# VH-VL binders against o27280: the designs that were tried, part 112

Target 1, 266 residues: o27280
Amino acid sequence: MDSMNVPEVLEIKRIVEESESVKTFIFSWDFRREVRPGQFVMVWDFRDEKPMSVSLIDPVRSEIGISIRRVGEFTDRVHGLSEGDLLGIRGPYGRGFELMGRDILLVGGGIGMAPLAALADEATARGMRVDALVAARTADELLFLDRLEAAGVNISTCTDDGSCGFKGFAHERLLTLEENHDMAAVCGPEPMMFQVMRILDERDVPAQLSLERYMKCAVGICGQCCLDDTGFRVCAEGPVFWSQELSRVREFGRYRRDPAGRRVPW

## First folded at step 3 (VH-VL)

Design v12 (framework fv_marstacimab)
Fold by ESMFold2-Fast, scan of step 3:
Structure v12 (fold): chain C 266 residues (1-266), chain A 120 residues (1-120), chain B 112 residues (1-112)
Amino acid sequence: as target 1 above (266 residues)
Amino acid sequence: EVQLLESGGGLVQPGGSLRLSCAASGFTFSDYAMSWVRQAPGKGLEWVSAISGSGYSTYYADSVKGRFTISRDNSKNTLYLQMNSLRAEDTAVYYCAKDEYSSSPLFDYWGQGTMVTVSS
Amino acid sequence: QSVLTQPPSVSGAPGQRVTISCTGSSSNIGAGYDVHWYQQLPGTAPKLLIYGNSNRPSGVPDRFSGSKSGTSASLAITGLQAEDEADYYCQSYDSSLSGSYVFGGGTKLTVL
């Protein structure tokens, strides 16, 4: 269904340079409209609109943050903006992460650490013990390490090239970490998430995974946010799914969809 | 076996400077925050400064903020503490400590300490 | 910086039980942060003795035990021995102060 929801034009209050390719844009937010970790907003630059995960939720300062990686024309334009410039924000949309138990494992790859950074803040505020496995291709692409440490998170790092922490992939590092967690939350490249999910399933650790597949619309009119076998629409049903739900999806970890809707191997 | 070895202590005049070093071995240095903890002669333990595993974030006790700078070189497994504008009250044994920076942070391994004496 | 309160000294004879208290506040121990204990033998560096309120590192005898209740924690030493003569420090974390580790003032245990 078409939504009558209109973007609110907000001023960029602060920009944080997270890396050469990633910036966090901070806006004042009215928390009468609740935002939870795992939810996303539609960001409108007055030309095009794209979904972005919320990476900072700060009710004390009345602020939200949105972390954006430079990957194309839209994100290049947004990265060119300065404090005081305006963006349209619509949302939030999607279901957030659910927290349970006393101990949580976060597994993040690249920009996938953005929604997990917000989740770490909530889990810590609830008194949970938080372990994070932060994975990237190189040390310069590891995100939010200092924010996670400030939140009291126990951090393990993993880089493909060995420039920081364990040399190898996230799932290889995970095999060397403790198995005692009440739940896990995972966000990153889909092949990484698939391998991590399988290990967590073998350890009987319930996991939630966040999928950010080519979401073109958050207002319920876009059929192209669909998963192959289940018919779930990521913008309506997700982006957060339990591992049990994803075990039924033949596409997960094997195929993606291009902008034309064709199946492409990872 | 985890080992931490401090060096660089000595006698210095008030207003002077010293740089302490801590050589770490037996663990993946870049995965852990590191701290400096000091102990004045006959007194208790006082946390001085901490640095994140990446080196991006630094933290200081109010008593040393603006005078001390913590840093690390992960390629050499070495932690540093640059101490400027030293005062008699900074006289202490300075310990390097491995920092389990989790939801309940603790110091699981300590070095042997290095003595800093600020006196004329 | 928040302060954890310990008695400055405790004494006992060999074979006796002694208890060392550590009293915090709502911003540290009362906020749910674990209490850790360090033993400092005369002329040596501190060593982790108890972590996570009640857990013993490898090599620490069963005579040492820890507990936590509300805003306070306790270290108990049973079957006191001469080599237990040392300073004992409790430590927790206070999230109201950025990156703040908080130590107790220390307790000197004298074995009579």
Scores: ipSAE 0.000, ipTM 0.381, lowest interface PAE 19.1, mean pLDDT 81

Design v13 (framework fv_marstacimab)
Fold by ESMFold2-Fast, scan of step 3:
Structure v13 (fold): chain C 266 residues (1-266), chain A 120 residues (1-120), chain B 112 residues (1-112)
Amino acid sequence: as target 1 above (266 residues)
Amino acid sequence: EVQLLESGGGLVQPGGSLRLSCAASGFTFSDYAMSWVRQAPGKGLEWVSAISGSGYSTYYADSVKGRFTISRDNSKNTLYLQMNSLRAEDTAVYYCAKHEYSSSPYFDYWGQGTMVTVSS
Amino acid sequence: QSVLTQPPSVSGAPGQRVTISCTGSSSNIGAGYDVHWYQQLPGTAPKLLIYGNSNRPSGVPDRFSGSKSGTSASLAITGLQAEDEADYYCQSYDSSLSGSYVFGGGTKLTVL
């Protein structure tokens, strides 16, 4: 019988080149297994299995998309695949974003725009006003601008080097933007998310943050995906957390853990 | 046996409103996306709007965006199309259609259609 | 103009073969999206005839077949019968039109 814990071998229907280092892989999907923005799947290339956030959710067209940045051996192999090739997909897993209010702010850094692009599609479809702050180190690393524009999203950009939009970091740009939002969703490097969360807390804007870290287990029954202070299991209780939950985590924004559980500075 | 039955069509004046319904049976309604497809007298088929199985996502053709609203009530197995600011060019038979999965969705079952006439 | 182009009419005698073309572009059929075909008898709703380029639903005879090549698709009908007289529509998906389902303009088949 079919189960969410059994990988399904799916054909790559379409590949979108988002940037020099990022591709979106699109698959047909049976939406009797619902997928929500902020959830992830396990991608299996028949050698290794890695967690990837879902970046496109289109139940009308019966498609999901998974955006993958080239950062190592596994992702290099997957980037070498073509339309018609096969990948194993297991999931979805984790808790997704919750939408509330009428006006929402999305703050994404680099590949962190991937789950936020899926959320933007959902929010605009529900008639919400969506403002997106898209941040990257350089203009070439800004992702999903055309997709967000097509969805009717109000876009602000910033780059560390000033090659597109505001010259500076996401939190510096955020200080120059309007304060009136009912909620925010944030995804990107943890130091960026920490600074953004602090500003949103001062503005009394409830924020959800997606904590995309290395995960050893996708089923949520092992302790290997725990955060240091609170015992949160990222794959079971995350990857999406409210800002009030993350403010109690000592390691958030300060250090991360490698696959062996060792502390690594940002 | 899958059945789709449209109702709510009729004669309306330009600028008026009308609500169409589609009663579904013979399948698990909440598992499937649904569409409205229209056909003007003597003309071809034109896709109008679609809604996901849960009702969470909606999509519209550019010609109706901002004027039409698709919705569904899964507890009643019923699909709706609220049509506002109607124009003469909206005159058509409106079909309810069920999605089925492939690498591109297709419409495996259609209702009999309901006629909407926008008078001038 | 239609996004998917079909000839407005085609004709044949009983027992003959006819082919109905459906011509798209790089944003729809050429982008790899499947082509589906519907038959509409006079005064009736459309009925699914072919899905996924070449698959037949239960109850559709094998004298109906579909194919796809490049930016185009075709529907072939062999052994024509009087009951085949109908309008035929191709349908695909177009990524450049705000992500829309698109239909061909329709082809009226006359059985002579």
Scores: ipSAE 0.005, ipTM 0.457, lowest interface PAE 13.7, mean pLDDT 83

Design v14 (framework fv_marstacimab)
Fold by ESMFold2-Fast, scan of step 3:
Structure v14 (fold): chain C 266 residues (1-266), chain A 120 residues (1-120), chain B 112 residues (1-112)
Amino acid sequence: as target 1 above (266 residues)
Amino acid sequence: EVQLLESGGGLVQPGGSLRLSCAASGFTFSDYAMSWVRQAPGKGLEWVSAISGSGYSTYYADSVKGRFTISRDNSKNTLYLQMNSLRAEDTAVYYCAKHEYSSSPLFDYWGQGTMVTVSS
Amino acid sequence: QSVLTQPPSVSGAPGQRVTISCTGSSSNIGAGYDVHWYQQLPGTAPKLLIYDNSNRPSGVPDRFSGSKSGTSASLAITGLQAEDEADYYCQSYDSSLSGSYVFGGGTKLTVL
């Protein structure tokens, strides 16, 4: 029995409303269990358990934050909670991001900005120059802009509908930006990540990408955590992978798998 | 009981380097974040840098970013501050301070300080 | 410059009450961060006097008290004694630009 694999019942210390659909839930955390940007936890509402990326890591204040988008029954229930209410937290799990060099580019889409916000805090604290390309379908779905600005991050935005910043997709915006980074970190929908990865590879920028959709089996059955060509188990070997590892995965950016394991196009 | 003992201060020329140490005892060192706080002669307290209990996360005041590096050796219960590119404005008593967990970060124990003088 | 503003000095006679203010902004005290107070006797290191706005560590007399309202905090000292002559610092956390621990400029208390 591993204490990391049993949920701790924690009190919601603070809630930050990031957008109409996204909230960050902040908990006191015992940092004898270290948490790193890019890792995830299992969130238990005493009925269902779901994986969520850690979006705030503050060992000095002894706090972690978990950002949750309202998208179904579980997340609807969690969004209905208030400060003082309880949630079960199990983890952390997975590989975290590695930082190298002096300059980092973050490219995030939607809720994919959550793990990147934690990484931005770590990179800026270490004295790195941080540029963030924040993408969403609409302006009201752009996340963490105030937090990134407060951290000293240089922000570019893009929206599919043109309601804020560049009109278009993240990879289209990236093509218009000058490249001067030692590394990149990318998190968002897989089609976005695939296109961004291709551009960064052409620019010879090493990138790490987070595959959050496969974080379903941290302590359970791991069949659906496998990637097509490599057999990587995302919950054990990821969710963060270097772009060189993902360039050989046939399913990355092309299709997903349904509950039966069948390939389904995006 | 908790004790913090700083060492490594002294006189250094502008542009020079110095490394401060803080020996900690009386608590589980790796469970607590630690800070360096300085005080220029006749002036107030200024927070300089903090490090998490594990050493993974480091934080710096804007005035020292890129010049100072905080680190710790949990096997030796020792906190360090590597100071490079020193300026006259860095002249101060440097205190080692232990964090305590509360609704906001606080410093529950302080060392006696070590004097750093940056002068030609 | 200090992010938290304190008067540079305050004075009182033995037995009197003095209050030391600490004024912050929306990024620190106004953002909900608690205020802590430190006493620095001449020639010594600072010592924690009040934490989490109003709590006293063991050994601190009850004539020292703290409070917080809006973007400001106060330290009150009643029944002044000669040994209270010291510098007093408030401290909070500022969430702006990567986060920072912030101190007031300090208040020198003179017991007349």
Scores: ipSAE 0.005, ipTM 0.493, lowest interface PAE 11.6, mean pLDDT 84

Design v15 (framework fv_marstacimab)
Fold by ESMFold2-Fast, scan of step 3:
Structure v15 (fold): chain C 266 residues (1-266), chain A 120 residues (1-120), chain B 112 residues (1-112)
Amino acid sequence: as target 1 above (266 residues)
Amino acid sequence: EVQLLESGGGLVQPGGSLRLSCAASGFTFSDYAMSWVRQAPGKGLEWVSAISGSGYSTYYADSVKGRFTISRDNSKNTLYLQMNSLRAEDTAVYYCAKHEYSSSPLFDYWGQGTMVTVSS
Amino acid sequence: QSVLTQPPSVSGAPGQRVTISCTGSSSNIGAGYDVHWYQQLPGTAPKLLIYGNSNRPSGVPDRFSGSKSGTSASLAITGLQAEDEADYYCQSYDSSLSGDYVFGGGTKLTVL
């Protein structure tokens, strides 16, 4: 066994309020333990454990950040914590994003901007040009805009209600943006990611997409993890996939599984 | 009736190359992942490589990564293993094996095997 | 060494019971992955004997049974017969990032 499978009890060093419903919890981190954008950790409050994407990787300050949206009992308890309180952190887990070329497009929806914010930092540090399409239901749910701006990212926004930027969905906004990027990275609700992937495929832009629903599989909680009956092993290869891989998966963006294992349309 | 027939084995010099084939019949080939499993003379079974039903995803044991390439032609119901930079320790009977799934992958059908000997 | 550990040999007389163990770790059997067993008669290809810890394919006698507990699995053969003399291999899946199908080192069963 390696140290990644044992929770380390860490002190909350700093808390950043990203929005009314999202906080980033910052911990001191020993970077002899590698962590990459696109990876996640298991956060343990000594009662329950949940997967959370790493949203800040700062080797200069020796810190990592984990962004958590308040959506239920576990996250309500964690949001009630203060600087100096303790959490168990296990990981990192999963495949990180790969960077290639000179130019990257990031497309994030809601909390899906968390792993993309870490990726934006790495891409800009490598000298890449970064364009970000940040999507949310309302202006108050747009995340990391100040951080992306400080990093030199070119930002476009869209909201369903039109309260900030383009009024409409991410894929509708994408149709009005420049077509030329060497690669893209996408994270957000699966129906959004499917529509975005289709447009990027038409433009011949290779994309990586992060499938949050498979984070538990990567830590061995469920037996075999497959997206489809092709023998494709999600827990060995995910949660980040190239668009070419996902175009072969019939369920992506079209169906989900209910608790009985039945296909249900999105 | 599921049938797997390997071919392409033989004697090859160290550093040489060899291509194995496995002809499959009796099932919908493109719906199933396939593997190559080898067995050195008098030794145990060692998984070598696997390929998804579509052919998009490939997997390799560390001992062969960078030297062997697994591929398939679903129109011909044929699995391949391209073996490059062969070493004496690659000497083995190579089996073609079909995947099946319950709660984890298993090998429900095996071919008869083809012998690969790496020697001067 | 093999990731899954089996005894190299086991022996029994006709009519007796023998058991073959297969010991893994938290990344394979202990992670919840099923154990499958293969029988290899001398000079032949392996054949599926037990799948999903305890299920028998059509044609496999009920003298063969499998079990799993924690990080280990076991194959039991009752009413041992001369034709059971063979090599037996356990197999599971390892959940490392590269993924891997792992076999035990094999157990030679000798019928006395």
Scores: ipSAE 0.000, ipTM 0.376, lowest interface PAE 20.9, mean pLDDT 82

Design v17 (framework fv_acasunlimab)
Fold by ESMFold2-Fast, scan of step 3:
Order: C-alpha cells, then structure tokens, then sequence
Structure v17 (fold): chain C 266 residues (1-266), chain A 120 residues (1-120), chain B 108 residues (1-108)
C-alpha cells in the first residue's frame, strides 16, 4: 500500500446510539485529508476490514462520524467497543455526491440514510431546500430523524408496517410527493432504489444513487461487484452513480450475488 | 430478432491494415458490451478485444495490444475493429459477439464471421 | 492466467450419452457456459450458468459443475449433434473470457 492507503489508528471519541441496531462512531479527523458526503472509509478492527459510509462531516469540530449497522461478526465486534477504544481507518474513498440547483430530494432506506445525512448537512449549509423521504420496515428502524429536523430538512416518513408515517414502501410514498426537484440522491436497498429511480426518471429529475456493493470496487477489491449488463466492470468510480447509468444494469434492483458469484433474486 | 452482420475481411499483406465492421440489430445496441473473438484455421476460439456498451472501456488480449483498436458508433449500431501491423499469426475467422450477463458474462449471439488472411 | 482444459475428442454412438469435460482450478466456484460450433458456422450458446438451457434447446443438453471439473452432457445423441464444443468462464481478475481448447464430438 502507498501512504494514501495506509490505515490510521484512531481513538473512538464518542458513540451515538441511533437505534437498537445502529451506532455512529465519531473520530477526530485531520481535514488536510478532505472528505465529502457519499464517500466511504475502510474500518479495520485489527482482524478484518469493511467499507463504511461517512455519515457525519464536521470540519468546525474536526470530526467525522461513521454509522454502522450490526449485521455480522465484524459489526458485532465493532458494536462491542467503547469510547477510548481504537479502530483503524483508511480513506476516504469513492466519488462523493454532486450538488446542483436550489432544491434536492433525499430518499433513504435503513442504513442508507447514513451517507444522506452527511449530504443533508452540506446541502443545507449551501442554502438548498432539502426534502427527505426516510423509509424503514418499522418506526424503530427510521434513522437520523432528529438530526435531519435540527438541520432544517423537510421530512416525510414511511414504514412497511405503517408504524410511522405512510404505510408502504418508499416508491409508493414518493408517488404522493408530486413536486419537482432540481436533483435527487438515493441510498438504500437496491430494490427500493430501483423503484425510486424509475419514478424520478419519469419526472425528469436527475438522481444520484449510492450502491454499497460498488464500494469494494473503488478500493480494488474485485469479485462480485462492479459488473453490469454489458459484461465489463463499471468504469466510473463508485459508489455514487447517476440514474441514467444504472438504468442499463440488468442486475440493479433485480438480482444480487451469492458468495460463489451466482445471480439470485432479491 | 437479434442479428450481427459482418461485411468485410479479405487478404492483407504482413504489416498491412484492415478494418472489420459488425452491424447490430434487434436489441438496444448501447446497453450491451461487444467483443471480437477469432479462430485460426483448425484451431479454437481466442478472445481478441472487447468494448463496453457506452464505449468508455476497451480491453485487449496481449497478442493484439497496441496493434488493434476496437470502437463503436451507437448512431449506426456498428462495432469496429481497426487492425494494423498485421502478422501471419492474425490469420483467422473473426466473429463479433454480443455480451449477455447472467451469473457471469457470456456470448448469446455471434456474427457469421469474416475471414482475414495475412499472407504475402 | 486461468486455463481451461478439454479433451480434444469424444466419440459416441447414436442414442448414447456423450460427456464432455472442462477442467479448471476451482472451476466449481465459477459459472461455466458452453458453445456448439458446427463446421463452417458461428458458435451457438447451448448451456449457460453450468446447467441452464437457452429457449428452444432440447432437454438432451444439460450440464454440471463441481470442484475442478464441469461437464456438458448430451443424452440420446443424434447425428446432428456432431460439432466442436467449447466451455467458457469469465476471469474476473483480468476481466476477460477464457475458452477451453474445444472438444470434437464424433457421432459414429
């Protein structure tokens, strides 16, 4: 590895419990190494390394935050850590979101709200009007509502079970939000993002979508990510892509890959 | 119905140049990667070059790198292979092939092939 | 570079079962596709993703893939099945296809 890709061992400064399954880990950060919303870092627990989106960017306090959902052995170990413990951080990596126009729609599902929360902070700081559609299976899994409200974001919610806001999926809720935006940013489960992309395309709203599976490709970890319907790896640096590029990927929103690299339906 | 039509081919002297073309129809051309695969007389299939649907990425086998250039024209639904500095070892039937992606990339349709003979 | 190995020829009598192998290191972790090429013709996809068939192909064509060997199986062989057969995988590390050397199937 060269100097730009060497992990830095950082102390966990603060931990914020976002939900029963999600925590945000906050570190002091030297902003000589710039970081933008939509970028990710590699988090190293001295045994395994995983990509995680940056959810907080605060140059005034010299802090970054990384939100991690508990889904397996690595994340279970990281969730067991306390303030003062150490983690290795490499990055940032990947393309950040681009902002344009006067108003933006954010559509986030579950942990997909993490990179969008950082984007909301930047968009609001630029004086943009920000509308956020926050989706989850249940009310307890809706993330960053208080933070978005504090930033001045106009929030709409939906849950699959109807426990908060609209009862239904993000794309169904989006159909009731008949308002033009200069752009949109979308992050969440691929099936949700695919349905949302179709509606935004119909409305001629340019959208950027963040795909977690392309984060590994951005750091040179090959395998099941970055291939599209053309049979070649995506040339543009992920994880953020414009919707017109993703409309040509047959797998997007329909298929995922198992550990052997085989296509399986979502 | 998907069709790949390959006019062209011919006899070229060593060191010469030749351009192959493949006209596609029956599918959205810009959505699919395309490749050139060749077959020397009595030999097996050898992949030569590939290009992404957008045309932004091009790939070459080591044996042709620097000598062959793959390109596409989406307005004409046409794939090209510009061959230069041709060698006797480049003598083969050249097929254009359409990519399809299932669990991994594969070739679901092939052109009829065009014979390129490099001889003095 | 990844290498696929096929026997150069296989002979079978009409009505019998032909088996064509494709050897590769840990090929069972990859998806294998099979092409049929008749004399003077372009290759035609006959099996993809180890065992799936394109629409219109007879059930006589099937495949399997495990460990270091993938196999194309043609049951109740007909004279019209006489052709060269090629296996293919995609080498993700170099981002290109790899073809086997081909197997000539002779129907006696």
Amino acid sequence: as target 1 above (266 residues)
Amino acid sequence: EVQLLEPGGGLVQPGGSLRLSCEASGFTFSDYAMSWVRQAPGKGLEWVSGISGSGYSTFYADSVRGRFTISRDSSKNTLFLQMSSLRAEDTAVYYCAKHEYSSSPLFDYWGQGTLVTVSS
Amino acid sequence: SYVLTQPPSVSVAPGQTARITCGGNNIGTKSVHWYQQKPGQAPVLVVYDDSDRPSGLPERFSGSNSGNTATLTISRVEAGDEADYYCQVWDSSSDHPVFGGGTKLTVL
Scores: ipSAE 0.000, ipTM 0.410, lowest interface PAE 14.5, mean pLDDT 83

Design v18 (framework fv_cemiplimab)
Fold by ESMFold2-Fast, scan of step 3:
Order: structure tokens, then sequence, then C-alpha cells
Structure v18 (fold): chain C 266 residues (1-266), chain A 120 residues (1-120), chain B 107 residues (1-107)
């Protein structure tokens, strides 16, 4: 990992506006350093470093993309950058998604669609049948619909306010979908992922879930990488986990740990 | 340097059981799916079983489903194949192989194999 | 299950020849096709993945082509070390399946 642990200063080649609050930053990438869907990079703006999932993997163009939502000082500064500006990129890190079987269900909430968009590209290129359930608060926060459609993905949408597709939450929409799948990949807010996982477990659909909070743990710098009931340390194994691992953990989807190690409800 | 070393192949009576092991080194074992492929004497390759990096998803060829179990111990970098209700048709060299995904699934490294003979 | 066939079952060739082995899938597998070489008494070695991508360390005289159901492996300027059995393998879906193999013999 040491050779991947050195930041490389890269020029922003292209910026795609995904929504009012989300941009995808595209960089030239040397694929001698392989990148897989579900992995992340550390993005350095020369002040702070934050983990960001890889949302585009394009070996043909020799490009990667990272999608960033504006949620704080770091992301606000990065959103202020233009094509030609520089960012430090370190990685990739973490465990990527595994693809097996013929059919896959993707369930993404908000920015959680970013790693799933990269996975969708790979699954469709493989010839898998891909169904995506894309969830957001409102229609204008649904991400990557055009990209998924271009890739041949079968798309279902749901919004909390009913402005596009099913009115309700991802797990409520999933309950109305009757198709079975060989596997699923899920990424989004932890409470959403927990509810989705439970439904998929009842349907005997093996699922992989990407946990943003464990990205720093995967690079060994988080300081606190444990799941409550199992004593499970996730620092080297995340951010992608199988549902069978997470279904036995009371912490997942219900509460998190604060800096003092105390349980805090979501 | 990636290395895979199979062990456990012996002569077994029909109906018997045997466990094969594959010791892995030179890569982060838990990041990769693993597979078993067998080859009967003088015959071609037959995929037997696969297991995800975490060990929570397993796959089997119809010829062994219900009789064989695949598992792994990521703390020991070891892959296992538990073979039950062995038949003469299970006689083969059993190879351990490392899964990789680069534009498509592939088996990039193979062990040297371990011979299982099922005979009375 | 996806069934794989190869032709020819065997071929005899001389050093310096160019040879082609074909592989056919019972249904479309896009480009999810690997080629392996197995020398007598040895484990298989990956030669080509994704139908046409050359594995690192494999000599450039090996090349693969095809998509859908029909695939070819070509060995340009055959060398003595190329005496081996060659297998195609679909990686499109489990259970993964191999072709029956093509034996390349020097004669």
Amino acid sequence: as target 1 above (266 residues)
Amino acid sequence: EVQLLESGGVLVQPGGSLRLSCAASGFTFSDYAMTWVRQAPGKGLEWVSGISGSGYSTYFADSVKGRFTISRDNSKNTLYLQMNSLKGEDTAVYYCAKHEYSSSPLFDYWGQGTLVTVSS
Amino acid sequence: DIQMTQSPSSLSASVGDSITITCRASQSISTYLNWYQQKPGKAPNLLIYAASSLQSGVPSRFSGSGSGTDFTLTIRTLQPEDFATYYCQQSYSTPYTFGPGTVVDFR
C-alpha cells in the first residue's frame, strides 16, 4: 500500500455538474495503478484530505472521476475549482465490489449512487442485467439517471416528496418490486442501507453495502473502526461489506460511535 | 510475488470425505475471490467452486453442489474445499486459483495442484 | 449453463507456423472470454482475458479476438515452448465453464 499512499498532484481535466450540489471531477489516470468500483481515493486540496468514492472508471480514455457533494468547508472549496486547477489524489484504497451471477440490483441513495454508477458501467459492460433503484429526497437530487440510461440499466426512482417516481423511501419502493436478483449492491445513508439489507436478506439476495464512515479506516487513519456486537474491526476490510456480515451487527443502521466511543443514534 | 500452494490430496475410498487447503501469499488475500478448478487424468479443466473475498458468497458447479463446501480463513490466508460423499468421478488434480477483475473476471494465478484419487 | 466448444480438438504445427484456435459459446458472452495455456504436468497459465487483452508477461505473439459467441486465439511464429493444451473459458456468469481444450503438438 505504501506506493499508493503517496499523493499525486493531478490537473482537473473536466468537471460535470450532476446537480445543484454535486459535481464530478475527472482526472487522467495511469491504470498501472488499478481502480475498481467501490474503491475510494483521498482528495487533498492542500489544506485537508477527504475520502471520495470513485464514480467513473474509464481505462479506454485513461480517466477516473470522483463525485463530490457540497456539504462543508472542504467540499465548498473544491466546488470553487475550475478545469485546469490542481488537486492531490492518493489511492485507490479499500475493497471493491465483487460481481458474480447474471443479474444485479443497485440501490443508491443520494451521493451513494456515485460508487454504484461506476459499478453499473462495469456490470453492463460485462453483459449483466442491471436494475437500479435510485432514491433521493426530491427529483432534482436524483443522480446519474442519464448515465445509467445510456448504459442500458433498468431504472426505478423514488423520492421522499413524490416529485419523481414512487413517493416514499428506497426500502418502501423495494417492497413493491417483485423481481429477484442474483446479487445486490447498496450505497447511501446508513439507515436506508439497513432497511434495504433486511429486505434483501429475507429474499435470499446476497448484498454488498458500501459504508462511507469506514473509508478512513480502510487506509488505517480513522482511530476507531469497530462494530459493536461482533467486536469486528473494519479498518482493513471496508468500505464494502457483505450483508451477512452486517446483519449480525446491532450498531449498523441504528447508531454510530462518537469520538469517545459512545453510541449515538442516527 | 503471488504464490498459491494446495495440499491434502490423497487416496480416498468412495463415499469418503477429504478437506483440501490452499495457502496464499504475496497479495491481500481478503480482497480477492478464490476458486477451485479440477482436472481429471487426461481430461479438461472443470470449474468446481468459487468464494467471495469475505467468504459470505459461495458458488458451486452442479456436479458437486450439496457434496462440497468452500470456505476460507482470511486470518490464515487459507482457502478450503471440504469434499463429502466422494465418487470415482471426483478423481482429479484440484487447483486453487486467484480471482481478479480487470474489464472481466479472470484467474490470474494458479497453484500447482493436489491430486485426489477416489478408488477402492 | 453456458457451454463452450473449441476447434480443432488437436493440431500439429511446426516452429515458425502461425496457428488459430477457435472457441464458441452456446449464447452471447460479450467479451467475457479468457484463454489459458497448460503445458504437460503443469498448472494452467492465463494468456488472454476480456477476449483480446494480453496478460502481463505473455509474449506478444499471442493475440485474441472476437465477441458474442465466436472467439479466436492466434499464435504468430510458433515456438517450441508453445507445445501445450489451450483452453477458452467464459467469465460471463457462474458456473464458469471451460472449452474442452485444443492440443497443439509439434510435428
Scores: ipSAE 0.000, ipTM 0.438, lowest interface PAE 14.5, mean pLDDT 84

Design v19 (framework fv_marstacimab)
Fold by ESMFold2-Fast, scan of step 3:
Structure v19 (fold): chain C 266 residues (1-266), chain A 120 residues (1-120), chain B 112 residues (1-112)
Amino acid sequence: as target 1 above (266 residues)
Amino acid sequence: EVQLLESGGGLVQPGGSLRLSCAASGFTFDSYAMSWVRQAPGKGLEWVSAISGSGYSTYYADSVKGRFTISRDNSKNTLYLQMNSLRAEDTAVYYCAKHEYSSSPLFDYWGQGTMVTVSS
Amino acid sequence: QSVLTQPPSVSGAPGQRVTISCTGSSSNIGAGYDVHWYQQLPGTAPKLLIYGNSNRPSGVPDRFSGSKSGTSASLAITGLQAEDEADYYCQSYDSSLSGSYVFGGGTKLTVL
């Protein structure tokens, strides 16, 4: 049953300030409409609509959370809202993460920790051992550390400037981690994800990677989220992909597309 | 002793519906994912659907997407498969199977199966 | 058609060794996913025989062994016995976009 995808107008129940640039907006949710970690919703401020990953899924409290980084006009307007204000929410859309095995490694960069925070909650609820490598440019941009710690997650951090944890990039920190995992889930900047994928592939750890730019493909918009696979566009239902599929895509980790469709290095 | 017991199979006309049940005992039911795996007469095994321990995540083979719904009631230790819009090619023994952890999920215990026949 | 390829049949005499192959691709066995093996005796449900490529559950004789290399896996049975006559299925996970659990087409073992 394909229902019309009309935004439902929901009241902002709570706002959590995750950092100076990131807020999580929490809404009451009817879980007859199930939501899985790795899925996204379209957020409508009555002017523009943008895809946002679901970062909190709480059926016990009947709540979902959506974490939004302040990066432009739309997100600036949304950040200006208060508890009690209204937003349109449409969805969920896209493929969620799959959990398998007993041990999972999460590797998140910046706002990429948002969908992984929801996954961490599900994995710990299932009794899995969860290790999280949380990466950011600086210490104040590391996200969800308190929430992950409260959930019983084993946390490693790294920052480009060395202000918290390992000084360096996520893939450099990953090389110093000795534990094997049954699976991994990765979300963050594509260059980071590409390097992490290479290491996990060498270790024979199956990985799922979440590509934000593919969220529009899941709602039927192509051209803005498609990758050039050996000279033609490949549009697949995302945003979550297995590492084996991404290894075949020439653009992954090397190039992106600008609004004119031109290939631009990361 | 881990036990899985399927029920609800039978003869149904094309386009009809059936609900299969699997009663589980001998393990912490809500801690394990569960699957339905089918086997057509004289044919091999085909995975049909899986559900996470919490019931929160569901997965389907392409052949049954949109027609079958997997669910569970953890308070009753029971797994379900709601089968709608049944076709002749859905005729098979349906097994309830318990997942165990690995880099690829494995099925460490199976029920005895319940026969579903879709025929006019 | 099965995603994992097994020979339809294999045969051996009591006391001999037989090997059953399971051939996959880069999206399943070649992607690093474990291979599991199930034994189905006539008229019964499948039973786990080998898991995680080479591990035996309690109660499975050491005559049964598993291995994995590249995009393929093998089940070896040494010292064949009449009660080994059964269908054998390999199983792994296929990562092609949506992901799924995949079985081989099955191999009928006849003990001559």
Scores: ipSAE 0.000, ipTM 0.388, lowest interface PAE 18.2, mean pLDDT 82

